# Ledger of designs, part 24: VHH binders against Probable histidinol-phosphatase

Target 1, 306 residues: Probable histidinol-phosphatase, of Schizosaccharomyces pombe (o14059)
Amino acid sequence: MPISSHSHSGQFCLHAQGKLEDVIQEAIQQGFQSFSFTEHTPRDRVEDLYPEELHLQPEDLFKTFDEYVNEARRLKQNYGDQINILIGAETEYIRPESVELLKSLNTKYNLDYFVGSVHHVNSIPIDFSPELWQKALQHVGNNPEQLFIDYFEHQYDLMQRLHPLVIGHFDLICLFAPEDAKEVFKNSKSVWELIQRNIKYAVSYGGIFEINTSAFRKGWKTAYPQQRLLELMVEQGAQLTLSDDSHGPHQVGLNYHLAKSYLDKCGITSLCMIEKGPDGNGTVVKNVTVDNVWSKFVGTNGITNT
Below, E stands for the ipSAE of ESMFold2; O stands for the ipSAE of OpenDDE; V2 stands for 0.75 times the mean of E and O plus 0.25 times the DockQ between their complexes.

## First folded at step 8 (VHH)

Design k1 (from q63 with T50V; framework vhh_7nfr_2; at its last look DockQ between E and O 0.68; V2 from the best seeds 0.00; counts 0 for: pae E 2.2 > 2)
Fold by ESMFold2, look of step 8:
Structure k1 (fold): chain B 306 residues (1-306), chain A 122 residues (1-122)
Amino acid sequence: as target 1 above (306 residues)
Amino acid sequence: QVQLQESGGGLVQPGGSLRLSCAASGFTFSSYYMYWVRQAPGEGREWVSVINSGGDSTYYADSVKGRFTIARDNVKNTLYLLMDSLKSDDTAVYYCAAPYEDYYGSRSFDSWGQGTQVTVSS
């Protein structure tokens, strides 16, 4: 029975589709056993607003997040006997001060967990467009190695100060990297030393790396993380979970058949599922087999009959 | 690829009305928030109105609240701006826009059309 540790909806995300209720209903229809709501955390500076947020102020993002938590709790009450629902958030780490904001949100809402994601390097988005990725590169003197180093240093700072339970799309920095930068990534001893440090650190506090299928819909031949990184995570004893990073009901379970093939190729037979503790306190991490995750899966998103 | 075509502008007297249309193609129109923005001579672009994908949530700039109505027809892939009680400050080129993500995950937000000119007797 499938799981997803990372999701969004069009109710609270301008580039997504559908109501949060539509998303959870689709997960139930596809036979999911666990599904986490993890809308983006609000940002508190005007400079951090994305281009499509021009009608909004930072205060509006906080209001929207409050509405998200209220709706998520309503849905957990209504659907929680049919599917395991966790209520968390995906971080926006933009600068070191971001972590204090994230801690304050957790204090206010008592979220089940964070998906610890880095979408900016040196406060410049790296997953919005190739043009902004190039601006992030220019910021470090057109040195791709330094850009990768900064990304993993930001990731490390987030890990150290927040201990996010789920580590989001580990290698997102590669999404818009051109081929010459990808060769630098592949061959840099300095970058891979930081990668190993970050994996080891997450393992030490019980962090769980997501296998994120959204990479397939963005044209990758793998999920996040890419195969070499995933193999290193396994070698280091990392725990792994699964997500669709869905942005609407049409993306729930999207490309999970491709993810199954990818995990089989990498020899992965076990994943983690996250649940609330039996008393409603904290979270419990439970091992499930890959075969059982895909059992009773009836979703057809991304599947063709030919 | 995204294509947006604005129409319906023209010359109108103060207090008059106009209906702008934006024909959309090259993307799943019903999945996106849609925007009207405008640009007056010598000024930067100003947001006017926003509507969510289903049409049940709308936003208006303070300068147009109560006078303009945004609407969409997801069957015809068309965005509308109904402008009432027009005044000289509304003179501008009006554009529609969407927060689009392409196949490779690249996001953009810009006006893809040439816009449509609205002139209130000025």
Scores: ipSAE 0.460, ipTM 0.759, lowest interface PAE 2.2, mean pLDDT 91
Fold by OpenDDE, look of step 8:
Structure k1 (fold): chain B 306 residues (1-306), chain A 122 residues (1-122)
Amino acid sequence: as target 1 above (306 residues)
Amino acid sequence: QVQLQESGGGLVQPGGSLRLSCAASGFTFSSYYMYWVRQAPGEGREWVSVINSGGDSTYYADSVKGRFTIARDNVKNTLYLLMDSLKSDDTAVYYCAAPYEDYYGSRSFDSWGQGTQVTVSS
């Protein structure tokens, strides 16, 4: 009976697959006990549109997001008896002003929570392609240490100003980092000081770090975050949740067996499941054992992951 | 691995017509929006047309609206672009693209086929 605190659909994300209803049906089929809809927040500038959104205007994204929230509510009403459904959004922090937009969306839609994610450094995407990552690197004078510093400064600003409940893929900046840059990441005292700061701050306001299994399908040996970071989070008393960051039904629960092994390796025995608060107000966090989360879990195509 | 192969380009006179095709493989074609983009010599890339996964929604750049028609065959994993009333300004290499996220997480349109040359000249 697994959980996912971060997901997308093809209905509302152009680089994903399947209808939102298809996604939740798949989750139910696999025996999920909790599943969160967390589509990307819209962007208000043309230059901030994704490459695949070249035919759209910002107004279209806002319309799409409105439709997403409405559909999510419909599905929650129809399927909520079978599975715990949360309705959230994944942030785009493109510049400091992005937070104002995020806050406005929260006011308008009363989302259950945000997945606090940073996909841009200095307004340049770092998780779209290796080429764009290099562009981001060039922007900071081909100094990978500075790129990492800027990433975690953006993350910190987002956390301070928005306090997202879930911290999304903490070390996403490393996804397209070449080996030499990874060495800088590993050995940079300044970067790790910021990492410690960010973890400590998130813990201080009750933020939850996601174990994001999308890293596996992207070639990592671990989930987000990498082991050294995960260990540091645990040392700091961090709460953890589980996410597949699925982009369609075919990725619901994908590689959760690897996540289980990873958590076991790291000595992690509990995760946080997010639930709606009493009387529909706010959210509450329920601690569940890792073993219970994977109990009787049937993965994609009927494969038991544990 | 995602593979896209464009064909159907050629030399035509102004007012002429062409039909471009894009053969797709290596991903679930029927699940994604598909795009036509073009690049003229010395110019940047510009989008031409977009079609949703089911084919019921289409979008066109203003420069080609009313003249071009995008279509798809999800059984054949093929994308089409019917080009009517061609103009000299339509001269470019035409590419098809998909917003598919590859194994490494890349979803950039940089993974195009070789493209097909369209030349409109008297």
Scores: ipSAE 0.546, ipTM 0.814, lowest interface PAE 1.0, mean pLDDT 93
ESMFold2 (binder alone), look of step 8: mean pLDDT 77; pTM 0.768

Design k2 (from q63 with S108G; framework vhh_7nfr_2; at its last look DockQ between E and O 0.81; V2 from the best seeds 0.00; counts 0 for: pae E 4.2 > 2)
Fold by OpenDDE, look of step 12:
Structure k2 (fold): chain B 306 residues (1-306), chain A 122 residues (1-122)
Amino acid sequence: as target 1 above (306 residues)
Amino acid sequence: QVQLQESGGGLVQPGGSLRLSCAASGFTFSSYYMYWVRQAPGEGREWVSTINSGGDSTYYADSVKGRFTIARDNVKNTLYLLMDSLKSDDTAVYYCAAPYEDYYGSRGFDSWGQGTQVTVSS
């Protein structure tokens, strides 16, 4: 029975598909035992709007997020008997000041947890397009090592200040990195020291690293994170969870078969499933076996579209 | 592959009207917001209008509000822009676009057609 700790819908994400209800119905149909709604947090500055949001103002994002939480609660009430549903959010950490906004959202909505993700380096999106990645690189003097350093410093700041339960796509900075930059990543002692620091810190407060299968549909041979990082995480006692980072029903459970193979290759035999705490307070983390996660899984997304 | 093809542009006098069309293919058209953008000579691309997936919500730039109407036919996979009371300042190449994440993970307006020329002149 599969799980996903990170997902999106077209109803509340402009570059995704499907209604939130369609997403959860698909998850149920595929045999998911646990599924988390984790739409992106809003942004409060006009300059932080994405290109697809040109018609919007920050207040519109906040309204959309409010609608998201309400819809998520409705769906949890209606479908919660069939599947474990969590209501979280994926962070938009754009600058240090972003953390205050994130905290305010948590106070307002009492979210189950955050997916701690960094999509920006020095306020420039690094996962939107290769062009913007290059822009981020230019901002740091065309020094890829510095770009990676800044990314992991942002990640560290986010973790220290917010303690997100799930660490989202740990090595997202590598998505649009050209080959020469990837080599720098692999060989940089400085970068890997920060990586170790960040992993250790997350482990210290009980953070969970997601195995994010969206990497496969983006052309990776592995999930997030890449194998060397995953091995390091395990070495340091990291807990792992599984996420499809789906952007619509068509991506629910997408490439989970590849994830299984990847986990097997890495000797991973257990994952973490997040549940609501007793009496509706907080969250608890339950260990589930890899075999259990893939048991009774009837999803076919990605099997024919590999 | 995502394909967008604009049509309907032309030469009109000030105060005239045009209807632009955008034929979409290669993606689930009905699942996405759609956009009109225009680019005048020597200028950057300017947002014109947005319509949600279902067509029940529309948005307009201040410069075209009250004059332009965006619409869509999800059965025909076609986006429309009705332009009334055209002004010389509306002269531009008009493009339709959708927020789409491609295989490489790239998001945003990466799928542009060739555009259609709108010229408003006396």
Scores: ipSAE 0.077, ipTM 0.590, lowest interface PAE 1.9, mean pLDDT 93
Fold by ESMFold2, look of step 8:
Structure k2 (fold): chain B 306 residues (1-306), chain A 122 residues (1-122)
Amino acid sequence: as target 1 above (306 residues)
Amino acid sequence: QVQLQESGGGLVQPGGSLRLSCAASGFTFSSYYMYWVRQAPGEGREWVSTINSGGDSTYYADSVKGRFTIARDNVKNTLYLLMDSLKSDDTAVYYCAAPYEDYYGSRGFDSWGQGTQVTVSS
C-alpha cells in the first residue's frame, strides 16, 4: 500500500494546484496507506519572500500556515479512518536564525514531524530557477565546491539543531547545477566527506531519508537522492521512506512505477512508514516491505514532461 | 511551451484609461495566481497587481490602488488590467506572469517576454 511522507497543495502553496482535500481524496483513491501533509513553513523577513510572493508580507505566510494546520486537522478528522494522516511541515531553512522560528512553530502547533529541507544556500534560493542558482554560485566566488560545501553545512546545522525526522531531497543542490558543476560535485573529496558526516549524523538520531520521486518529473533518471548517494545511505545503515512531493492531486503517486524500478535496482526491500505515537506523543516508525507498498497501488501516472 | 502574450498598450494622455490583456496557454491557467508587473526604462521590475486563481481576491501596489483593476476570465484563459486615471509615472512596459513550473523544475518569474508598452504623455 503506497505511502508519501512529503506533500503540498495549491491551497497553501502558490506553485502547486488543487485543494488539500483534493490531494487526500486522490491518495485514498490510489490506495495509499499513509499520507503526510507537510506544507512549507512561513518565513519572517521580506527579503525571504520568493519572487512569486509579490503580493504578500511575512505576516501573511504565518496566517496561511495557521489555516493549513486547521484544514489539515479537519481532514484528519474526516478521513483518518480511511488513511493514516500525519500533520507536519517542510522546513524553510534560510539562515541559522531560522531554526528558532521552526522550533516555535512546533511548540505552537504540536506538529507530527518536520521534513528537514534546505532550499536556500546563504539565504539565496537554489531550487527556484537556474538564475537564482547562479546567483548563489556567484555569492561564493563562482566556486561550485564551496557552494556544495555550504549546502551540506546548512543541512548539518538544521539536523543538529532541529533533528527533523525526515531528511528532504538530500541532493536538491544539484537540481540546476550545470554539467561542469556536476563534475565538481562528483569528484570533490571535501563535499563527499560532508555527505558522509551528514548521513552518519542523521542515522545517529533516527532520521529517515526520503526517496523523493519529484526528481523524475524534473527530468532526472533517478529520484532524490541519486543512486550513488542512496547506495552510501544504505551502506551506512540509514532508514528510508518514500514521497511523491506532490504539488496537487495530479502528482499524487506520480512516477511511483519508476520509483519501484529504482528501488529494485538498488536492492532496497524495506521502507519506513511513520505513524502517530501512543497517546498522541511523538511518532512511531514501522517497517513496510517494498512489495507491500505497491500491493494496492492503482495509480498509472508516469508520463514524462516534454 | 508556456505562452503569455500581453497586449492592449498604447499612448494615453494623463487621466486616460487603457485595458491590458494577457492571453495564456501551455499551463492550467485557472489553477494559478496571476500577476501584472511593470518596468520603466532603466529601472527594475515593479509589482503592480495580483489576482488569486478563482478571481475573488485581488491585490494592488499602493501606487495603483483605486486606479487599476485586475480581472481574469478562466474560460478564455485571459488576464486583464483595467487602468484608469493614468499618470506619467505609469509609463512602462507591462508584463504578466504566473508561478507555473516548467519541465526542468524552473518556476515562472525568471524569464520575461516582450510585454506591452504603456506611455502616458503629459
Scores: ipSAE 0.598, ipTM 0.835, lowest interface PAE 1.8, mean pLDDT 91
ESMFold2 (binder alone), look of step 8: mean pLDDT 79; pTM 0.786
OpenDDE, look of step 8: ipSAE 0.056; ipTM 0.572
ESMFold2, look of step 12: ipSAE 0.161; ipTM 0.573
ESMFold2 (binder alone), look of step 12: mean pLDDT 78; pTM 0.785

Design k3 (from q63 with F109W; framework vhh_7nfr_2; at its last look DockQ between E and O 0.01; V2 from the best seeds 0.00; counts 0 for: pae O 8.8 > 2, unsure alone 64.3 < 65, placed apart)
Fold by ESMFold2, look of step 8:
Structure k3 (fold): chain B 306 residues (1-306), chain A 122 residues (1-122)
Amino acid sequence: as target 1 above (306 residues)
Amino acid sequence: QVQLQESGGGLVQPGGSLRLSCAASGFTFSSYYMYWVRQAPGEGREWVSTINSGGDSTYYADSVKGRFTIARDNVKNTLYLLMDSLKSDDTAVYYCAAPYEDYYGSRSWDSWGQGTQVTVSS
């Protein structure tokens, strides 16, 4: 029975589609046993608004997040007998001060967990467009190695100070990297030392790396993370979970058949499922077999190519 | 691929009116917020107006509020900007945009259309 630890909806995210209720109903229809709501955290500075948030102020983002938590709790009450629902958030780490905001949100809402994601390097978005990725590169003197180093240093700071339970799309920095920069990524001893450090640190506090299928819909031949990274995570004893990073009902379970093939190629037989702890307090991490995750999967998203 | 074709610009006197159109194709127009932005020579892009997917919520920059009206036709996949009481400071190239994510995951719209020139001159 499938799981997803990372998701979004058009109700609370401008570039996504559908209501949050539509998303959970689709997960139930596809036979999911666990599905986490993890909408983006608000930002508190005007300069931190994404280009698509032209009509918004930071105060609007906080209002939207409050509405998200209220709706997520309503849906958990209404659908919790049918599917395990966790209520969390995906971080926006923009600068070191971002972590204080994230902690305050957790204190206010008592979220089940964070997906610890880095979408900016040196306060410049790296997953919005190739043009902004190039601006992030220019900011470090057109040195791809330094850009990668900074990305993993930001990821490390987030890990150290927040201890996010789920580590989001570990290698997102590669999404818009041109082939020559990808070659630098593959060959840099300095970058891979930081990668190993970050993996070891997450393992030390019980962090779980997501296998994120959204990379397939963006033209990758693997999920996040890429195969060499996934192999290193396994070597280091990392815990792994699964997500679609869905941005609407049409993306729930999208490309999970490709994810199955990918995990089989990498020899992965076990994943983690996250559940609410005893008496509804905290979270519990349970092992599930890959075979079990796919045994009841009936999803058809992405099968029709028209 | 996404295509946006802006039209309806031109030369007008101060106090005049224009109606801009944006024909959209290559994505599900009715699912997205739409924006008008403008750019004077040598300046950055300035947000002008936003309309939600259903057309029932509209937003305006303070500089145009009360003078401009954004509208959309989801049957014709067309976005409009009705501009009244034009001022010389409204002179710019006007572009339409959406928060659309393409096949490669890019949300940039910077090259989707050529824009339409509006010139307000006395």
Scores: ipSAE 0.454, ipTM 0.744, lowest interface PAE 2.0, mean pLDDT 91
Fold by OpenDDE, look of step 8:
Structure k3 (fold): chain B 306 residues (1-306), chain A 122 residues (1-122)
Amino acid sequence: as target 1 above (306 residues)
Amino acid sequence: QVQLQESGGGLVQPGGSLRLSCAASGFTFSSYYMYWVRQAPGEGREWVSTINSGGDSTYYADSVKGRFTIARDNVKNTLYLLMDSLKSDDTAVYYCAAPYEDYYGSRSWDSWGQGTQVTVSS
């Protein structure tokens, strides 16, 4: 009875695998109760293309996104009786103007929700490679504290302006942080004040923080977010949801067994499942027990590379 | 505080042309994407076109692509929609929209004016 509030496919993401239909079929096969399509939003500048997209133009991304939404709708129509399907998107916050593009997309497609994610700090990708993370660090004068501050300021701006329902991988900025930078993260009063601010704000408008299991396959001992953050979220009354952030059928539900252990360790007993509203024009959040989410579900073993 | 005022609508025959304008105030116009949306009687809001802050990127709904042109004058704080080869299905109230954000918990995604009526009929 598992759920995922954040996923991708190879059909619409060049660093993912499998067709969108393959993804949802895998979810159904595994017994998922709810599964959300949340492909990356397009970008409107050439410099914002991913490395794997160098052969493309921004127009191609928008076309791809259009095709994604149409396919998602088709699949929802065909498989919606078997599984709860939501159609959303994961944000790219590259610069403040990014929010305007996101709003434009929402106006155009009327998505169920956004996964509010920040993958760039000062327009530099921070989750693509260690090298790019270092580039981001250099941009702020090799000051890790400033890098973290900027990340959470971006996140805050995104939340204030867009109010994404799901907050994606809250501490993604730590993924490629070297050990010395991680120490700064842990010990920075300034950074944690912003973290508290951001959590509080998200809670205030009904945002949901995802437990994102992609961290495991990326070498973490925990899901996103790390335990100290998760505890703080809970303390602040945060609602939580579960995501595999799968990039293809092979990652659907991947490491959910580890997530279960992590949640148990942290004393988390409930998660949020997103559904369409009764009027069909919105979303509602249902609380489900962790035990129910993992009922008759073992998950996929093993840690894979990204 | 965002104020948008649409104008330029009217009655035209199929195949005709119109030029809509939107006067913007109350925000830094040149810093924001702008939209046109339309709403026909009894129907929901439909996205028509988007233009980025600098005006160098434009996006169109499939239904209007090739016929409509969105433009802006950031000096005049004015948004435009050039509509050519108008069809009966284009009949609607057209709204200029700005990506207005409310930092006080509002989930409103945009702000728009009172709209301008476009009627395409023989």
Scores: ipSAE 0.009, ipTM 0.269, lowest interface PAE 8.8, mean pLDDT 91
ESMFold2 (binder alone), look of step 8: mean pLDDT 78; pTM 0.780

Design k4 (from q63 with T50V S108G F109W; framework vhh_7nfr_2; at its last look DockQ between E and O 0.77; V2 from the best seeds 0.00; counts 0 for: pae E 2.7 > 2, unsure alone 63.6 < 65)
Fold by OpenDDE, look of step 8:
Structure k4 (fold): chain B 306 residues (1-306), chain A 122 residues (1-122)
Amino acid sequence: as target 1 above (306 residues)
Amino acid sequence: QVQLQESGGGLVQPGGSLRLSCAASGFTFSSYYMYWVRQAPGEGREWVSVINSGGDSTYYADSVKGRFTIARDNVKNTLYLLMDSLKSDDTAVYYCAAPYEDYYGSRGWDSWGQGTQVTVSS
């Protein structure tokens, strides 16, 4: 009976696989209790398009997003009796003005929630490739500490202005960080002060931090976030949710067995499942035990049905 | 591991034709959009053509529209580019690319082969 608060499909993401319906069918097959659609928000500038979107214009992204929301609603209507379905979006914070676009999307579509994610630092992608990460580093004078600072400042601005319910992959900036940069991250008092600030602020407005298992398939020994951050979140009274950040049916629930082990190691005993409010407006959070989340999970990827 | 291998390039006269192929492996080819991009000497990489996973939607740069045809065989895991009415300006190294995210999370322009040289000259 696992949950995922963050996912994508090949139908609406060019670097993902499968139709949105395929994704939800897989989730049902695996025995998911709750699953959230959270496709990437569109971008309104040509320079903000992904590399794989080179043949598209911003207008195409908005059209795609419209189609996504409509399809998500259809699927919720058809499959909602079998599984709890939420319809959200993952943010792109490329510049401060990005928040205005995000707000407009929320007004237009009345999404259940945003996954608050930062994929760009100073408008440069930091999770596309090591090369682009280096480009971001160069932009700040090859000062990794400054790069991390800017990342968490972007994250803070996003949280202050949008209050996304779910905080996506908190330490994504570390994904392509080389070892020397990772040491700076680990030892920087300035960076960790900002981290503490951001965690505290998210907790203050009811934000939920995702345990994102996509880190495992990207070579991490932990989920997002890393253990030191997760411990800090817990100390600060943070609520946690679980996400596979799947990019297609084949990644639904991927490495959830590793996530279970990681949570156990960190002494995490409860997670948050997001549901629609009783009147259909807003969202509510239900606390679920870690053991119950994995209870009777048919699953794939090493998880046995219990 | 994603592997892409381009072939079919060569020397042709203006007005001539070539057919490029790209053999793909290491990922679910049939599930992804595929791309042809090219890079001329001294210039940056530019996209040439895109095809969706099923092959029913194709896209072309303005410079090649009406002359080039992108196709795919999902059974053979092969991408094609039929190039007609070739011009000198089409001279470049041609690459096939996939938006596949690798083990480390890299995607986009980093997922392409070694390229095949196309030279259009009288």
Scores: ipSAE 0.517, ipTM 0.808, lowest interface PAE 1.0, mean pLDDT 92
Fold by ESMFold2, look of step 8:
Structure k4 (fold): chain B 306 residues (1-306), chain A 122 residues (1-122)
Amino acid sequence: as target 1 above (306 residues)
Amino acid sequence: QVQLQESGGGLVQPGGSLRLSCAASGFTFSSYYMYWVRQAPGEGREWVSVINSGGDSTYYADSVKGRFTIARDNVKNTLYLLMDSLKSDDTAVYYCAAPYEDYYGSRGWDSWGQGTQVTVSS
């Protein structure tokens, strides 16, 4: 029975589709046993707005997040007998001060967990477009090694100060990297030392790395993380979970058949499922077999691509 | 493949009016906010107007508020910009955009086509 630890909806995310209720209904229809709502956290500065948000003010983002939590709780009440629902958020780490905002949101809403994601390096988006990725590179003197170093240093700061339960798309920095930058990534001893440090640190506090299938819909032959990183995570005893990072009902369970093949090739037999604690307090992490996750999967998203 | 095709630009006198259209295909038009942006010669692009997916919320840059009206037809997958009381500093190439995500994960908001030229001059 499938699981997803990371999702979005068009109700609360401008670049996504559908209502949050449409998303959870699709997960139920596909036979998901657990599905987490993890909408993006608001930003508190005008300069932190994405290009698609420049007609908004930061206050609008906070209002939207409040509406998200209210709707998520309503849906958990209505559908919680049919599917395990967790209510969390995906971090927007933009600068070191972002962590204090994230802590305040957790205090205010008592979220089940964060997906700890880094979407910016030095306050410049790295997953929006190749043009903005190039701007982030230019900001560090056109030195790809330094860009990768900064990404993983930001990730480490987020890990150290927030301890997000789920580590989001570990290698997102590679999404728009051109071939010459990818060669630097593969060969940099400095970057791989930081990668090892970050994996080891997350393992030490019980962090769980997501296998994120959105990479497939973006043309990758692997999920996030790429195979070499996934192998290193396994070597270091990392716990793994699964997500579609869905941006609407059409992406729920999308490319999970490709993820199954990928995990089989890598010899991964166990994943983590996150549930609410037995008395409704906190979260519990349970192992589930890869075969069990897919044994009753009935999703059709992505199966028609040939 | 997402396609956005602008039309309706032209040469107009100050105080005149134009109606721009943007034909959309290749994505679920009714699910996304739609944007008009413009670029004057030698300048960066600036947002002009935004409309939500249902068409019931609209936003305007201060420079055009009260003069421009954005609208959409979700049956015809078409975005409109009605421009009244045009001024010389409205001269620009006008583009429509959406925050859709392409196959490679790039958001369409940051991608621009040919646009339609609006020139306000005596």
Scores: ipSAE 0.390, ipTM 0.726, lowest interface PAE 2.7, mean pLDDT 90
ESMFold2 (binder alone), look of step 8: mean pLDDT 78; pTM 0.778

